VH-VL binders against Protein FAN (NSMAF). Designs and how they scored, part 16

Target 1, 98 residues: Protein FAN (NSMAF), of Homo sapiens (Human) (q92636r189to286)
Amino acid sequence: NISEKLHMECKAEMVTPLVTNPGHVCITDTNLYFQPLNGYPKPVVQITLQDVRRIYKRRHGLMPLGLEVFCTEDDLCSDIYLKFYEPQDRDDLYFYIA
Short names: E, the ipSAE of ESMFold2; O, the ipSAE of OpenDDE; V2, 0.75 times the mean of E and O plus 0.25 times the DockQ between their complexes.

## First folded at step 12 (VH-VL; framework fv_maftivimab)

Design g3 (from f5 with heavy chain E102I; at its last look DockQ between E and O 0.95; V2 from the best seeds 0.77)
Fold by ESMFold2, look of step 12:
Structure g3 (fold): chain C 98 residues (1-98), chain A 122 residues (1-122), chain B 106 residues (1-106)
Amino acid sequence: as target 1 above (98 residues)
Amino acid sequence: EVQLVESGGGLVQPGGSLRLSCAASGFTFSSYYMNWVRQAPGKGLEWVSAISGSGGSTYYADSVKGRFTISRDNSKNTLYLQMNSLRAEDTAVYYCAKGYDIVGDTYEFDYWGQGTMVTVSS
Amino acid sequence: DIQMTQSPSSLSASVGDRVTITCRASQSISEYLNWYQQKPGKAPKLLIYAASSLQSGVPSRFSGSGSGTDFTLTISSLQPEDFATYYCQQDWRYLTFGQGTRLEIK
């Protein structure tokens, strides 16, 4: 709830099969949040860091900008896929999850 | 076994045009970014252009932007480079190089063709 | 643009020597650096990717190290077949090569 400590926030896009949604990502000591600018698919997407099972760095085009987070061992589709605008922001967020 | 074979090089006058081809085999061509990398005689390597597996995204070095067009035909497993408005400084061996598919994080060139020579001179 | 500067530009060494070639990036590129070997008249060959990972089939005398801006390719015991030009290449932000280091065997 209210006891969370913010580690980092930055701009990113949430990647889905149909759309890429710009928004804000932040990470606390307990959760990863993504807030789409247009409110789609929901006002806030939340991942509890304790539930993360797999996390992968991915490349988008000619820059290492992607991060896939899975809360399952076996699913082929990630629980959230973020594309950052800067590689350092992707790596910083990865550091707080890993 | 991955194999890349460039063709279409030759002698061309300044301001002229040339189309390079690269025939690919031994891997699922449509899954990978493909690249052109060139090397002027006695000089170092210079990345020129890249194209995504689907062909939907293209990238160019500033030195060739607006003059060169990368394309691919996945039904023929062939990569192309259309070179227009050629200049003397475009004289080089042009290599076709395989990137990794988009699921990876790094972009090393793990397989290269033998190269095709382009000479731009009067 | 990220500029990649190799040092030295050329170097002569004897068989059996330990050889070190460096590559410096104009800004931090984390571990996103690759090394290639190119022999005269041939296409480049990938040696090292992700700063320190040895490509399969590459002799274990080759190693890479570094992170951030400063990177090193090391040949632990130089062999006659190692005469070549060596290039670094960053893949942090687009793709750029260093200018090359020519290794001549005495």
Scores: ipSAE 0.662, ipTM 0.891, lowest interface PAE 1.3, mean pLDDT 92
Fold by OpenDDE, look of step 12:
Structure g3 (fold): chain C 98 residues (1-98), chain A 122 residues (1-122), chain B 106 residues (1-106)
Amino acid sequence: as target 1 above (98 residues)
Amino acid sequence: EVQLVESGGGLVQPGGSLRLSCAASGFTFSSYYMNWVRQAPGKGLEWVSAISGSGGSTYYADSVKGRFTISRDNSKNTLYLQMNSLRAEDTAVYYCAKGYDIVGDTYEFDYWGQGTMVTVSS
Amino acid sequence: DIQMTQSPSSLSASVGDRVTITCRASQSISEYLNWYQQKPGKAPKLLIYAASSLQSGVPSRFSGSGSGTDFTLTISSLQPEDFATYYCQQDWRYLTFGQGTRLEIK
């Protein structure tokens, strides 16, 4: 949507129980987008920020690189889990979602 | 009550080997990263090595890479540090330190053992 | 690698004094900074985590502040048991300790 205001864009990986896909994260004033390089599970994963109910910072190894986003109150499975390459990118994205 | 008890320290010659152990209790051992931190006599603290809860990931300071091996036995709630090719500069008190929970974001050492002294000297 | 530098390396103070110790990171580490206290012959003790969170059981006279590259540990009114060596430690990218600050009786 050309009317959306872009806040941030960076490289990241989407982590699922079976596979990790590298791609790009983009967050606007309205939506969170993840575009996997391989187009799986879909060309673009979209989350409306208003639907976000919980967001948690997670560590990967000795670095704070993880971000887990939930769009339901009771679901134990996150809607998206992102692993960043730089801790600053993780924290910046958290800032715009939280 | 969380407890960490180190053992295995002693006197060894340069080039020798030593294996340290840390017995843990009072928490879900397998859910936490565990660490070794050392302190040379009269000097500051130096992080040495870390291992994930499952043991699948290990990390080392550049000063010990290729010589030290961190491992754990979750069935025994025990952390280990195999030290090979020891050098005089490895002389230090070695502390076992509890790391972060797999669901956490920060990595602070909230519990420490009493330490075990390793002396490398000819 | 991230370098942590504490200031001063040593400090003399009296009971009741307000004491401030500084820790500087070679690059921004957000709020991923912890403070420890160590007395002679003893293991370190966690005082502050996440730059400003007081560890359970630690007296309220201890406080931490700062973000980015500059951090401060403050003891509002020094007590006899507070004379020790203090270390900062970053957990932004791997783990690194400062060189320590020795707090002595004046």
Scores: ipSAE 0.772, ipTM 0.926, lowest interface PAE 0.7, mean pLDDT 95
ESMFold2 (binder alone), look of step 12: mean pLDDT 90; pTM 0.911

Design g4 (at its last look DockQ between E and O 0.91; V2 from the best seeds 0.78)
Fold by OpenDDE, look of step 12:
Structure g4 (fold): chain C 98 residues (1-98), chain A 123 residues (1-123), chain B 106 residues (1-106)
Amino acid sequence: as target 1 above (98 residues)
Amino acid sequence: EVQLVESGGGLVQPGGSLRLSCAASGFTFSSYYMNWVRQAPGKGLEWVSAISGSGGSTYYADSVKGRFTISRDNSKNTLYLQMNSLRAEDTAVYYCAKGYDYEVGDTYEFDYWGQGTMVTVSS
Amino acid sequence: DIQMTQSPSSLSASVGDRVTITCRASQSISEYLNWYQQKPGKAPKLLIYAASSLQSGVPSRFSGSGSGTDFTLTISSLQPEDFATYYCQQDWRYLTFGQGTRLEIK
């Protein structure tokens, strides 16, 4: 959507229990986008920021690189788990979502 | 009450080997990263190694890579540090330190420490 | 690698004094900074985590502040039991300690 205001872009990985997909993260004033390089599970994962109910910072190894986003209040499973390559990218994205 | 008790320290010659143990109690051992931190006599603290709750991930300071191996037995609530090719500069008190909870939180602080065990490397 | 530098390396103070110790990171570490206290012959004790969060059981006279590269540990009114060595530690990239600050009685 060309009417959206871009906040940041960065590289990241989407982590699932079985697979990790590298891709590109883009956040605007209205949506969070993840574009996996391999197009799986879909070419673009979109989350409307207004639907976000919970967001948690998680550590990956010894570094604060994880971000877990929930769009359902009582769901124990996150809608998306992102692993960043730089802690600051993670924190910046958290800032725009929270 | 959380308790960490180190053992296995002693005197060893350069090039020798030593295996440290840390017995843990008072918390869900397998849910936490565990660490070794050492302190040379009269010097500061130095992080040495870390291991994830499951033991699937291990990390080492550059000063000990290739020589030290961290491991754990969650059925025994015990942390280990196998030290090979020991050098004089490895002489220190070695502390076992409780680390990150993978289920909650984002910070990695050492909230509990053992009393430490002394390792002396000398000819 | 991230280097942590404390200032001063040592200082003398009296009971009741306000004491401030500084820790500087070689690059920004956000608020991923912890403070420890160590007394001679004893293991370190966690005082502050996440730059400013007081660890449970630690007296309220201890406080931490700062973000990015500059951090401070403050003891509002020094007590006899506070004479010790203090360490900062970053958990932004791996885990590294400052060189320590020895707080001695004047």
Scores: ipSAE 0.743, ipTM 0.918, lowest interface PAE 0.7, mean pLDDT 95
Fold by ESMFold2, look of step 12:
Structure g4 (fold): chain C 98 residues (1-98), chain A 123 residues (1-123), chain B 106 residues (1-106)
Amino acid sequence: as target 1 above (98 residues)
Amino acid sequence: EVQLVESGGGLVQPGGSLRLSCAASGFTFSSYYMNWVRQAPGKGLEWVSAISGSGGSTYYADSVKGRFTISRDNSKNTLYLQMNSLRAEDTAVYYCAKGYDYEVGDTYEFDYWGQGTMVTVSS
Amino acid sequence: DIQMTQSPSSLSASVGDRVTITCRASQSISEYLNWYQQKPGKAPKLLIYAASSLQSGVPSRFSGSGSGTDFTLTISSLQPEDFATYYCQQDWRYLTFGQGTRLEIK
C-alpha cells in the first residue's frame, strides 16, 4: 500500500500452537504485517492497528522477546504472537502499537 | 506463603561431586523458571543456572557449563543442581531463587529466595 | 554480555540521611533493572523491579529511577534497618548482578 508510512521492519518468528515460523515483520502508521518465510498460514498476515485491543510483552527464556497482540477484548488466543531475536526490536514495535 | 529450602551442601574435595536440592511450596512450581544463584564468602552474587517451568530449557553460566546440571521434579516441587568436577572457586553459598511465570511474565526479578546451603571445596 | 558497575563500592551514612546508590550498564538495558538488599548471613531481598516499581512490602522510602544505562536507588531517610549491601541486576540480556554497594552506619 503506497499511502502507508513505514515505521520499522525486522526479522521475527510467529509462534503458533504447532510451530514457530520465521519471517519478516513490518509496521506502518496503519498496519502490522508479518510475512512468514514458509507461507504458513498465508503469504502475509495483516493486522489493522485500529483493531488492536490488547497487547502484552512476554519473555522467552533469559530475554524479553515476545509480543502478543489481540484484536478482541476477551479472547484467550492472540491474533498474532511474535518472538523477536532482539529485545530492542520487540520494544520498538510495541511503542508503535501502544 | 512462598518458601524455598535448600539442602545438600557440605565439604567436598576438588574433583568431587555434590547434589543440591531445593524444596518449594506456596506457589504453582511448574509455572515458574527456577534458578541457582551463588555467593562466594565475602563476595557478590553470581547467577549460576536456570530451568524453565516444564524443565525443557536449561541455561548455565559459562563458569559451570559442562560440570553442573540443573533439573526439576514437578511432581515433588523440587529443584536440583548436580555439581561435578568441583573446583575451589565453586566454594559459595548456593541460593534457590524463583524466577518468572513461564506463561505470563516479561521481567526476571528474583522475588523469593531460599536461605542458601553452603558448599565448601577444599583439600 | 552486559556488565553492571555499582558506585560507590561502600558508603557510610547516618540515620536520617538521604542515600543514593548508582548502577551503570555497559549497554542500554531499557528499564530492565532490579535492586536487592542483603543483610549479613541472610538471603537477598527484592526491593525494586523494572527500574522503578516498588516490591510489595518494601517501605516507600526506597525508590528507583533511570533507564538506558544509568540507574539510581534512593533511600529518602535512612533507618537503622537499612544497613546492608545493595545489588543491582539486569534482566535485558541474560541475568547479571552488579558487584554490590555496602552501606554502613557512621
Scores: ipSAE 0.727, ipTM 0.903, lowest interface PAE 0.9, mean pLDDT 92
ESMFold2 (binder alone), look of step 12: mean pLDDT 90; pTM 0.909

Design g5 (from f5 with heavy chain Y100W; at its last look DockQ between E and O 0.95; V2 from the best seeds 0.79)
Fold by OpenDDE, look of step 12:
Parts: C-alpha cells; structure tokens; sequence
Structure g5 (fold): chain C 98 residues (1-98), chain A 122 residues (1-122), chain B 106 residues (1-106)
C-alpha cells in the first residue's frame, strides 16, 4: 500500500518447525511484511500490527537474534518467528511492533 | 539449591593435555547452556567456551579455538572441557558457569562453581 | 569483537560512600550488559543483568543503569562487605568481560 509509511526493512529468516526461509522483513506504520526468497509458504506474509497481541525477544545461541509474534492470546503457536542476522535489526523491529 | 563443582585441574607441561569436569545439581541441567570462564592469577575474567543444553551447539573464544573442546553428558549432569596443546597463558582458575535457559533474551551467569586451578609450566 | 572498558581500574572509598563504576562498550550493545562482584579467592557473583535488573538476593543498594555504549553500576551506601572487584560483561555479541574495577577501603 503506497499510503503506508515505511519504518524499516532488513534481511531475516522465517523459522518454522520444519524449515527456515531467508527473506526480507519490512515494517510500516500499519503492517509487518515478510517476503521469503523462495516464495514459500506464500510470496508475502502479512501481519496487521493491530492484530499483534504478544511479541517476545528470543536468543539463538549466544546472539539475541530472534523475534516471536503472536496474534492471539491463547494460541501457543506463534504467527511468525523471525531470526535476524544483526541484533540491532531485531531490536529495531521490536520497537516498531511493541 | 544449584551447585556446580569443578574438578580435574592440576600441573601440566606446555603442549600437554588436561580434562576438566563440572558436576551440576539443583536444576534441569539439559535445559541450560553451560560455560567455562577462566581467570589468570591476578587478572580479569575471560569467557572460554559455551555449549547448548542438548550439546548440539558449541562456541569458543578465539584464544582456545582448535585446542579446547567443550562437551556434556546430560545423563550424568556433567560438563567437560578437554584442553589440548596447553600453553603458559592458559594458566588460570577455570570456572563452570550456568547460562541461558533457551527461554529468556539475556545471557548472564547466574551460578558459578568455586573453580579448579590449571597451571601450565615447564 | 566488542571491547568493554571499565573506569576507574581501581578506587578507594569509605563505608557509607556513594560509589559509581562505569563500563563502556566499543559499540552499542543495547541493554545486554551484566555486572558481577568478586571477592578474593571466591567465584564471581551476579549482581545486575539486562543493564538494570537486580539479581535475586542482591541488596537494593546496588543498581545498574545505561543503554547503548555507556553503563553505570552504583552502590548507594557502601558497606564493609562491598569491597571487592567488579566486572561488567556484554551478551550482545557473544560474551566479553570488562577488565575489572577494584574497590578498596580508604
């Protein structure tokens, strides 16, 4: 949407139980987008920020690189789990979602 | 009560080998990253190595890469550090330290053993 | 690699004094900074984690502050048992300790 205001974009990976897909993350004033390079599970994953109910910072090994986003209060499964290449990108994205 | 007890320290010649052990109790050992941190006499603290709960991931300081190997036996609640090609600068008290629980976002050493002394000298 | 620099390297103070120790990171580490206390012949003890969170069992006279590159450990009123060496440690990119600050009795 051309009316959206872009806050940031960066490289990241979307982590699922079976596969990890590299792609690009983009966050605007209204939506979080993830575009996997391989187009799976879909060309663009979109989360409306207003639907976000919980967001957690996670570590991968010795690095604070993970971000887990929930759009429901009762669901134990996250709607999206992102692994960043730089801790600063993770924290910046958290800032715009939280 | 969390307890960490190091053993295996001693005197060894340069180029020699030594294996340290850390017996853990009072927590779910396999759920936590474990670490070795050393301190040369009269000097500061230096992180040496870390290992994930399952043992699938290991990390090393540049000063010990290729010479030290961290491992664990979760059935025995024991952490190990195999030290090969030892050098004089490896002389230090070696501490076992409890780390990340794979839930939180921070990585602090909330529990430490009392350490075991390793002396590398000819 | 991230270097951690503490200041001062040593200081003398009296019981009841307000003491401040500084830790500086070579690059921004957000709030991923911990503080430890070590007494002679003893293992280190965690005091503060995540820059400002007090570890359970640690007296409230200890506090941590800061974010980015500059951090501070404060002891509001120094007690006899507080004379020790203090270390900062970053967990932003791997794990690195500062060189330590020795707090001596004046």
Amino acid sequence: as target 1 above (98 residues)
Amino acid sequence: EVQLVESGGGLVQPGGSLRLSCAASGFTFSSYYMNWVRQAPGKGLEWVSAISGSGGSTYYADSVKGRFTISRDNSKNTLYLQMNSLRAEDTAVYYCAKGWDEVGDTYEFDYWGQGTMVTVSS
Amino acid sequence: DIQMTQSPSSLSASVGDRVTITCRASQSISEYLNWYQQKPGKAPKLLIYAASSLQSGVPSRFSGSGSGTDFTLTISSLQPEDFATYYCQQDWRYLTFGQGTRLEIK
Scores: ipSAE 0.741, ipTM 0.920, lowest interface PAE 0.8, mean pLDDT 95
Fold by ESMFold2, look of step 12:
Structure g5 (fold): chain C 98 residues (1-98), chain A 122 residues (1-122), chain B 106 residues (1-106)
Amino acid sequence: as target 1 above (98 residues)
Amino acid sequence: EVQLVESGGGLVQPGGSLRLSCAASGFTFSSYYMNWVRQAPGKGLEWVSAISGSGGSTYYADSVKGRFTISRDNSKNTLYLQMNSLRAEDTAVYYCAKGWDEVGDTYEFDYWGQGTMVTVSS
Amino acid sequence: DIQMTQSPSSLSASVGDRVTITCRASQSISEYLNWYQQKPGKAPKLLIYAASSLQSGVPSRFSGSGSGTDFTLTISSLQPEDFATYYCQQDWRYLTFGQGTRLEIK
């Protein structure tokens, strides 16, 4: 209902311990959204940016493509772990969260 | 203390094969990407190949794809490079280098062996 | 692929000099740039990672700076043990070394 300002969108994969799921990432002034292509685990995964407590840049193989986002100070598992196809997309999205 | 010791270099004719070994100690070998980097006499450094900690992912420079195979045996803390169809331009010192810790974001080579010389000539 | 070009290819300097070596990337690599020192007959030694972070055990006279395409290694007061060849290496997309810069005694 209330409009949000879209900052960027790109393709990425959500990384879980069991699988990686391709999808579409977008970030607004208030939320990070991930929409998996196959609808798993949900049609849309949403992270409220004000709840973010830790973020980390991660590498995948020979390219810096990973981003872990935690909404807690204490948990060992991230609330979302994204793998991008291009390092610049990862860094651009990091800029909007950090 | 981290130690990397290469072996298996030598003189070989074009078209021949060699297998290089790198004995690792002083760190949890299976936690790190490992690399081969070479340096032709009087020339600069060239990255050759990398392998993940588990051995499940391998990477090669275009100049060696299809001819070289990187592998590791984590039970022996040993990295290998099988070099087939050798050419004169493969003549170099081959270094074993410790790489990415599979946690961080950067891929610096923080520890190197002293190298083993491979000479390919008729 | 990303090409790394170092300047100068070689230079001569005296003990106590301030020395600057440049590395340029063919495209932006953010701050994904490492520096190495190599002495004749020896393996390379890591000096700087992530453009500006000093590796443990490296003297503070070494510093790195830059982002994007242009990077600099600086030795603030050259010591006798600093005569060596220096290499940059990008880790933004695969791994590419510069061609090296030889630093010689004058």
Scores: ipSAE 0.733, ipTM 0.904, lowest interface PAE 0.9, mean pLDDT 92
ESMFold2 (binder alone), look of step 12: mean pLDDT 90; pTM 0.902

Design g6 (from f5 with heavy chain D101E V103I; at its last look DockQ between E and O 0.95; V2 from the best seeds 0.77)
Fold by OpenDDE, look of step 12:
Formats: C-alpha cells, sequence, structure tokens
Structure g6 (fold): chain C 98 residues (1-98), chain A 122 residues (1-122), chain B 106 residues (1-106)
C-alpha cells in the first residue's frame, strides 16, 4: 500500500518447525511484511500490527537474534518467528511492533 | 537449590590432556545452556566455551578452538570439558556456569560452581 | 569482537561511600550487559543483568544503568562486605568480560 509509511526493512529468516526461509522483512506504520526468497509458504506474509497481541525477544545460540509474534492470546503457536542476522535489526523491529 | 560442582582439575605437562566435569542439580539441566569460564591466577574472567541444552550447538573462545571440546550428558546432569594440547597460558581456575534457557533473551551466569584448578607446567 | 573496558581498574573507598564503576563497550550492545562481584577465593556472583535488573537476593544498594556503549554500576552506601572485584560482561555478541575493578578499603 503506497499510503503506508515505511519504518524499516532488513534481511531475515522465517523459522518454522520444518524449514527456515531467508527473505526480507518490512515494517510500516500499519503492517509487518515478510517476503521469502523462495515464495514459500506464500510470496508475502502480512501481519496487521493491530492484530499483534504478544511479541517476545528470543536468542539463537549466543546472540539475541530472534523475534516471536503472536496475534492471539491463547494460541501457543506463534504467527511468525523471525531470525535476524543482526541483533540491532531485531531490536529495531521489536520497537516498531511493541 | 541450584548446585554446580566441578572436578577433574590437576597438574599436567604442556601438550598434555585433561577432562573436567561439572555435576549439576536443582534445575532442569537439559533446558539450559551451560558454560565454562576460567580465571588465571591474579587475572580476570575469560569465557571459554558454551553448549546448548540439547548439546546440538557448541561455542568456543578463539583461544581454545581446536583444542577444547565441550559436551554434556543430560541423563547424568553432567557437563564436560575435554582439554587437549594444553599450554601454560591455560593455567586457571575453571568454573562451570549456568547459562540462559532456550526461551530467554538475556544470557547471564546466574549460578557458578566453586571452580577446579588446572595447572599446566613442566 | 567486542571489547569491554572498565574504569577505574582499582579504587579505594570507605564504608558508607557512594561508589561508581564504569564499563564501556567498543560498540553498541544495547542493554545486554551484566555485572558480577567476586571475592578472593570465591566464584563470581551475579549482581545485575540486562544493564539494570537486580538479581534476586542482591541488596538494593546495588544498581545498574546505561545503554549502548556506556554502563555504570553504583553502590549507594558501601558496606564492609562489598569490598571485592567487580566485572562487567556483555552478551550482545557472544560473551566477553571487562578486565575487572578492584574495590579496596581506604
Amino acid sequence: as target 1 above (98 residues)
Amino acid sequence: EVQLVESGGGLVQPGGSLRLSCAASGFTFSSYYMNWVRQAPGKGLEWVSAISGSGGSTYYADSVKGRFTISRDNSKNTLYLQMNSLRAEDTAVYYCAKGYEEIGDTYEFDYWGQGTMVTVSS
Amino acid sequence: DIQMTQSPSSLSASVGDRVTITCRASQSISEYLNWYQQKPGKAPKLLIYAASSLQSGVPSRFSGSGSGTDFTLTISSLQPEDFATYYCQQDWRYLTFGQGTRLEIK
């Protein structure tokens, strides 16, 4: 949407139980987008920020690179799990979502 | 009560080998990263190695890469450090230190053992 | 690699004094900074984590502050049992300790 205001974009990976897909993250004033390079599970994953209920910072190994986003209060399964290449990118995205 | 008890330290010649152990209790051992941190006599603290809860991921300081191997036996709640090709500069008290839980964000050493002394000398 | 530099390396103070120890990172580490206390012949003890969170069981006279590259450990009123060596440690990129600050009785 051309009316959205872009806050940041960066490279990241979307982590699922069976596969990890590299792609690009983009966050605007209204939505979080993830575009996997391989187009799976879909060309663009979109989360409306207003639907976000919980967001957690996670570590991968010895680095703070993970971010887990929930759009429901009772669901134990996250709607999206992102692994970043730089801790600063993770924290910046957290800032715009939280 | 969380307890960490190191053992296996001693005197060894340069080029020799030594295996340290750390017996853990009082927490779900397999859920936490475990670490070795050493301290040379009269010097500061140096992180040496870390291992994930499952043991699937290991990490080493550049000073010990290729010589030290960290491992764990979750069925025995025990952490190990195999030290090969030991050098004089490896002389230190070696501490076992509890790391972060897999679901955590920060990585602090909230519990430490009493340490075991390793002396490398001819 | 991230370098951690503490200042001062040593200082003398008296019981009741306000004491401040500084830790500087070679690059921004956000708030991923911890503080430890170590007494002679003993293992280190965690005091502060995440730059400013007080570890359970640690006296409230200890406090941590800072973010980015500059951090501070403060003891509001020094007690006899506080004379020890203090270390900062970053967990932003892997794990690195500062060189330590020895706090002696004046």
Scores: ipSAE 0.751, ipTM 0.920, lowest interface PAE 0.8, mean pLDDT 95
Fold by ESMFold2, look of step 12:
Structure g6 (fold): chain C 98 residues (1-98), chain A 122 residues (1-122), chain B 106 residues (1-106)
Amino acid sequence: as target 1 above (98 residues)
Amino acid sequence: EVQLVESGGGLVQPGGSLRLSCAASGFTFSSYYMNWVRQAPGKGLEWVSAISGSGGSTYYADSVKGRFTISRDNSKNTLYLQMNSLRAEDTAVYYCAKGYEEIGDTYEFDYWGQGTMVTVSS
Amino acid sequence: DIQMTQSPSSLSASVGDRVTITCRASQSISEYLNWYQQKPGKAPKLLIYAASSLQSGVPSRFSGSGSGTDFTLTISSLQPEDFATYYCQQDWRYLTFGQGTRLEIK
């Protein structure tokens, strides 16, 4: 059995083309997870950090709150787009990915 | 070739109203946050208001909230500031400033107009 | 609610001098700090963004450094055209300017 080491967790929103979903984000030494708050049957979104190819910091309004993660070199759609409630949480999570 | 040209400044009595305009050219206006920044005579810069590229989100400094309204008309490439209930402390040069493209992370003001003077006095 | 404090408020220096202007934030702003130059009767001009990134068309004698709460703008060899007022501006939480530093050439 593989034991992951938790680095941080916080509240965030997952941005999709149609809707924004509030939830809980968690990053370990190997994975990024997002669990929607209103998703008892909804699955956890999981991204293996080793598969990340591109990451971008994005601004939401007048605060630097967004993080867009790609597991591909050239796809136009990100694998996950997170909007944080605090800039420091976005910056801290970026640090663990980059 | 980015140009920002403010107009609509002038002398107004306390409690009065003015509407400022900023004509924009040389870039895709609807893609950028736009701003008003003011400078009282002999004083520093103060951010006043911002509006998203679509016009769907607006932001105000506490000093003007409830009295000033930012808007834009993307079909005319024009930014507006409606200023109501003007006070002596609103006396300043008002600059139109280009913000970030709506995919960026930092919010520097890379292009500014030359400003329009608003004087509030009796 | 982030306050930006610049020092000094005024500075006098000679052509060729190295000049350093500081900006202090009331709380950590990471590297979210921009620098502007404003000459009398003119609009401000962007010099530095993201604490240390030089804006296109700005002379290489200008540089920025710092993170967290303490930031500096450095002019490595002062030129006559550098007479101006310099402002810092944070973009971590809303947008706040420092009060300015007036640079006068002796």
Scores: ipSAE 0.661, ipTM 0.880, lowest interface PAE 1.2, mean pLDDT 91
ESMFold2 (binder alone), look of step 12: mean pLDDT 90; pTM 0.906

## First folded at step 13 (VH-VL; framework fv_maftivimab)

Design i1 (from f5 with light chain W92Y; at its last look DockQ between E and O 0.92; V2 from the best seeds 0.78)
Fold by OpenDDE, look of step 13:
Structure i1 (fold): chain C 98 residues (1-98), chain A 122 residues (1-122), chain B 106 residues (1-106)
Amino acid sequence: as target 1 above (98 residues)
Amino acid sequence: EVQLVESGGGLVQPGGSLRLSCAASGFTFSSYYMNWVRQAPGKGLEWVSAISGSGGSTYYADSVKGRFTISRDNSKNTLYLQMNSLRAEDTAVYYCAKGYDEVGDTYEFDYWGQGTMVTVSS
Amino acid sequence: DIQMTQSPSSLSASVGDRVTITCRASQSISEYLNWYQQKPGKAPKLLIYAASSLQSGVPSRFSGSGSGTDFTLTISSLQPEDFATYYCQQDYRYLTFGQGTRLEIK
C-alpha cells in the first residue's frame, strides 16, 4: 500500500515448531510484514497492527532476540514468533507494535 | 524450596580432567536454563557455561570453549560440567546457578548453590 | 563481548550511610542489568534484576537505576549486614559480570 509509512525494516527469522525461515521484517504505521527468503510459507506474511492482541518480548538463548505476536482470534490471523539478530532491532519493532 | 548442590570438586593436575555435578530440586528443572559460574580465590565472578532446559543449546565463555562441556540429565535433575585440559587459571569455586525459564525476557541468577572448589595445581 | 566496569572497586562506609555503586557497560545494554550481593564464603545473592526491579525478599533500602551504559545500585541507609561485595551483571549479550565492589565498614 503506497499510503503506508515505513517505520523500520530489518533481517529476522520466523520461527515455527517445524522450521525457521530467514527473511525481512517491515513495519509500517498499519501493518507488520515478514518476507521469507524462501517464499515459505507464503511470499509475504502480513499482520494488521490493529489485529495484534498481544506481543511479548522473549529471549532466544542468551540474548533478548525474540518477539511473539498474537493476533485477534476473530481475524483468523496466525500467531508468529520472530527472532532477530540484534536486540536493538527486536526492541525497535516492539516499540512500533506495542 | 529451590536447592542446588554442587559436587565433584577437588585437586587435579594441569592437563587433567574433572566432572562437576549439580543436584537440583524444588523447581521444574527441565524448564530452566542452568549455568555454571566460577570465582577464583579472592577474585570476581565469571560466567562459564549455560545450557537450555532441553539441553539442546549450550553456551560457553571464550575462556573455556573447547575444553569444558556442559550437559544435563533432566530425569535426574542434575547438571554437569565436564572439564578437560584444566589449567591453573581454572582454579575456582564453581557455582551452579539457575537461569531463566524461556518465557521471560531477562536472565538473572535467582538461585545459586554453595559451590564446589576446583584446584588445578602441579 | 560486553565489558562491565564497576566503580569504585572498594569503599568504606558507616551504618546509616547512603551508598552508591556504579556499573558501566562497554556498550548499551538497555535495562538488562542485574545486581548481586556476596558475603565471604557464601554464594552470591540476587538483589536487583532488569536494572531496577527488586528481587523478592530483598530489603527496600536497595534500589537500582539506569539504562543504556550507566547503572547504579543504591543502599539508602546502610545496615550492618550490608557489608559485602557487590557485582553487576549484564544479560544483553551473553552473560558477563563486573569486577565487583567491596563495601567495608569504616
Scores: ipSAE 0.843, ipTM 0.938, lowest interface PAE 0.5, mean pLDDT 95
Fold by ESMFold2, look of step 13:
Structure i1 (fold): chain C 98 residues (1-98), chain A 122 residues (1-122), chain B 106 residues (1-106)
Amino acid sequence: as target 1 above (98 residues)
Amino acid sequence: EVQLVESGGGLVQPGGSLRLSCAASGFTFSSYYMNWVRQAPGKGLEWVSAISGSGGSTYYADSVKGRFTISRDNSKNTLYLQMNSLRAEDTAVYYCAKGYDEVGDTYEFDYWGQGTMVTVSS
Amino acid sequence: DIQMTQSPSSLSASVGDRVTITCRASQSISEYLNWYQQKPGKAPKLLIYAASSLQSGVPSRFSGSGSGTDFTLTISSLQPEDFATYYCQQDYRYLTFGQGTRLEIK
């Protein structure tokens, strides 16, 4: 019974090629989770932090709100692309991953 | 060898309209957010408006919302600012500025035109 | 609204002097701070982006520092061509310029 330590949680959107999905993101000492508000495209997206290989800060218009996370070295498409509502939330999450 | 050349400035009465143009060259125009930044005589810089590379997203300073419309024609590498309901406080040099490259995280204005003067007075 | 306040509003200096200009943000903007130089009758020129990154073609006597709310632009040895007005600009929430700092020959 290994206990994960929650570092933060906040509202965000998951960006896909066709749609953005509002939901909740949280990060623990082990994982990044995204829970879509309406359960689509799936109930929970989970990324193990040890599997992260690349992470990029991205801008959305006039605010630095985007974060792309890759669990691969060479893929052109990210494993998750998050758009935050507040720049400080994006930067805080980045801090816990990087 | 980026170049930005503004045109269309001039004298106009309050309540009037004017359309500014900015001809761009030396870079892939459609890849960048483009901006208008103005400077009243003897005053500081004020960001006015921005438009995404595709033209799909537009942004305005509160002082110009509802009166100014930014647009672009990527086939002509040209940025526009339609200014309506002009006021004396809109009197300024208007600069075209190249901004965010749609892949980075920062929004510095790395290239500027030489500006075009707009004077709003009776 | 993020307000950017520059200090001083103007200063006089001699060729060869070390000059510092400060910029304070009304809230934390991390490192989202750019610096520009503007000479009379000319468009602004980018000097520094991301608080401390020197723009290509800008002389190395220019440097930037700071994070959060307090930022500085430093000219290590002032040259005759450096007499100008300097602006900071944040890009954390929309785009806001400081009011400018006029650097004059003494």
Scores: ipSAE 0.630, ipTM 0.879, lowest interface PAE 1.3, mean pLDDT 91
ESMFold2 (binder alone), look of step 13: mean pLDDT 91; pTM 0.912

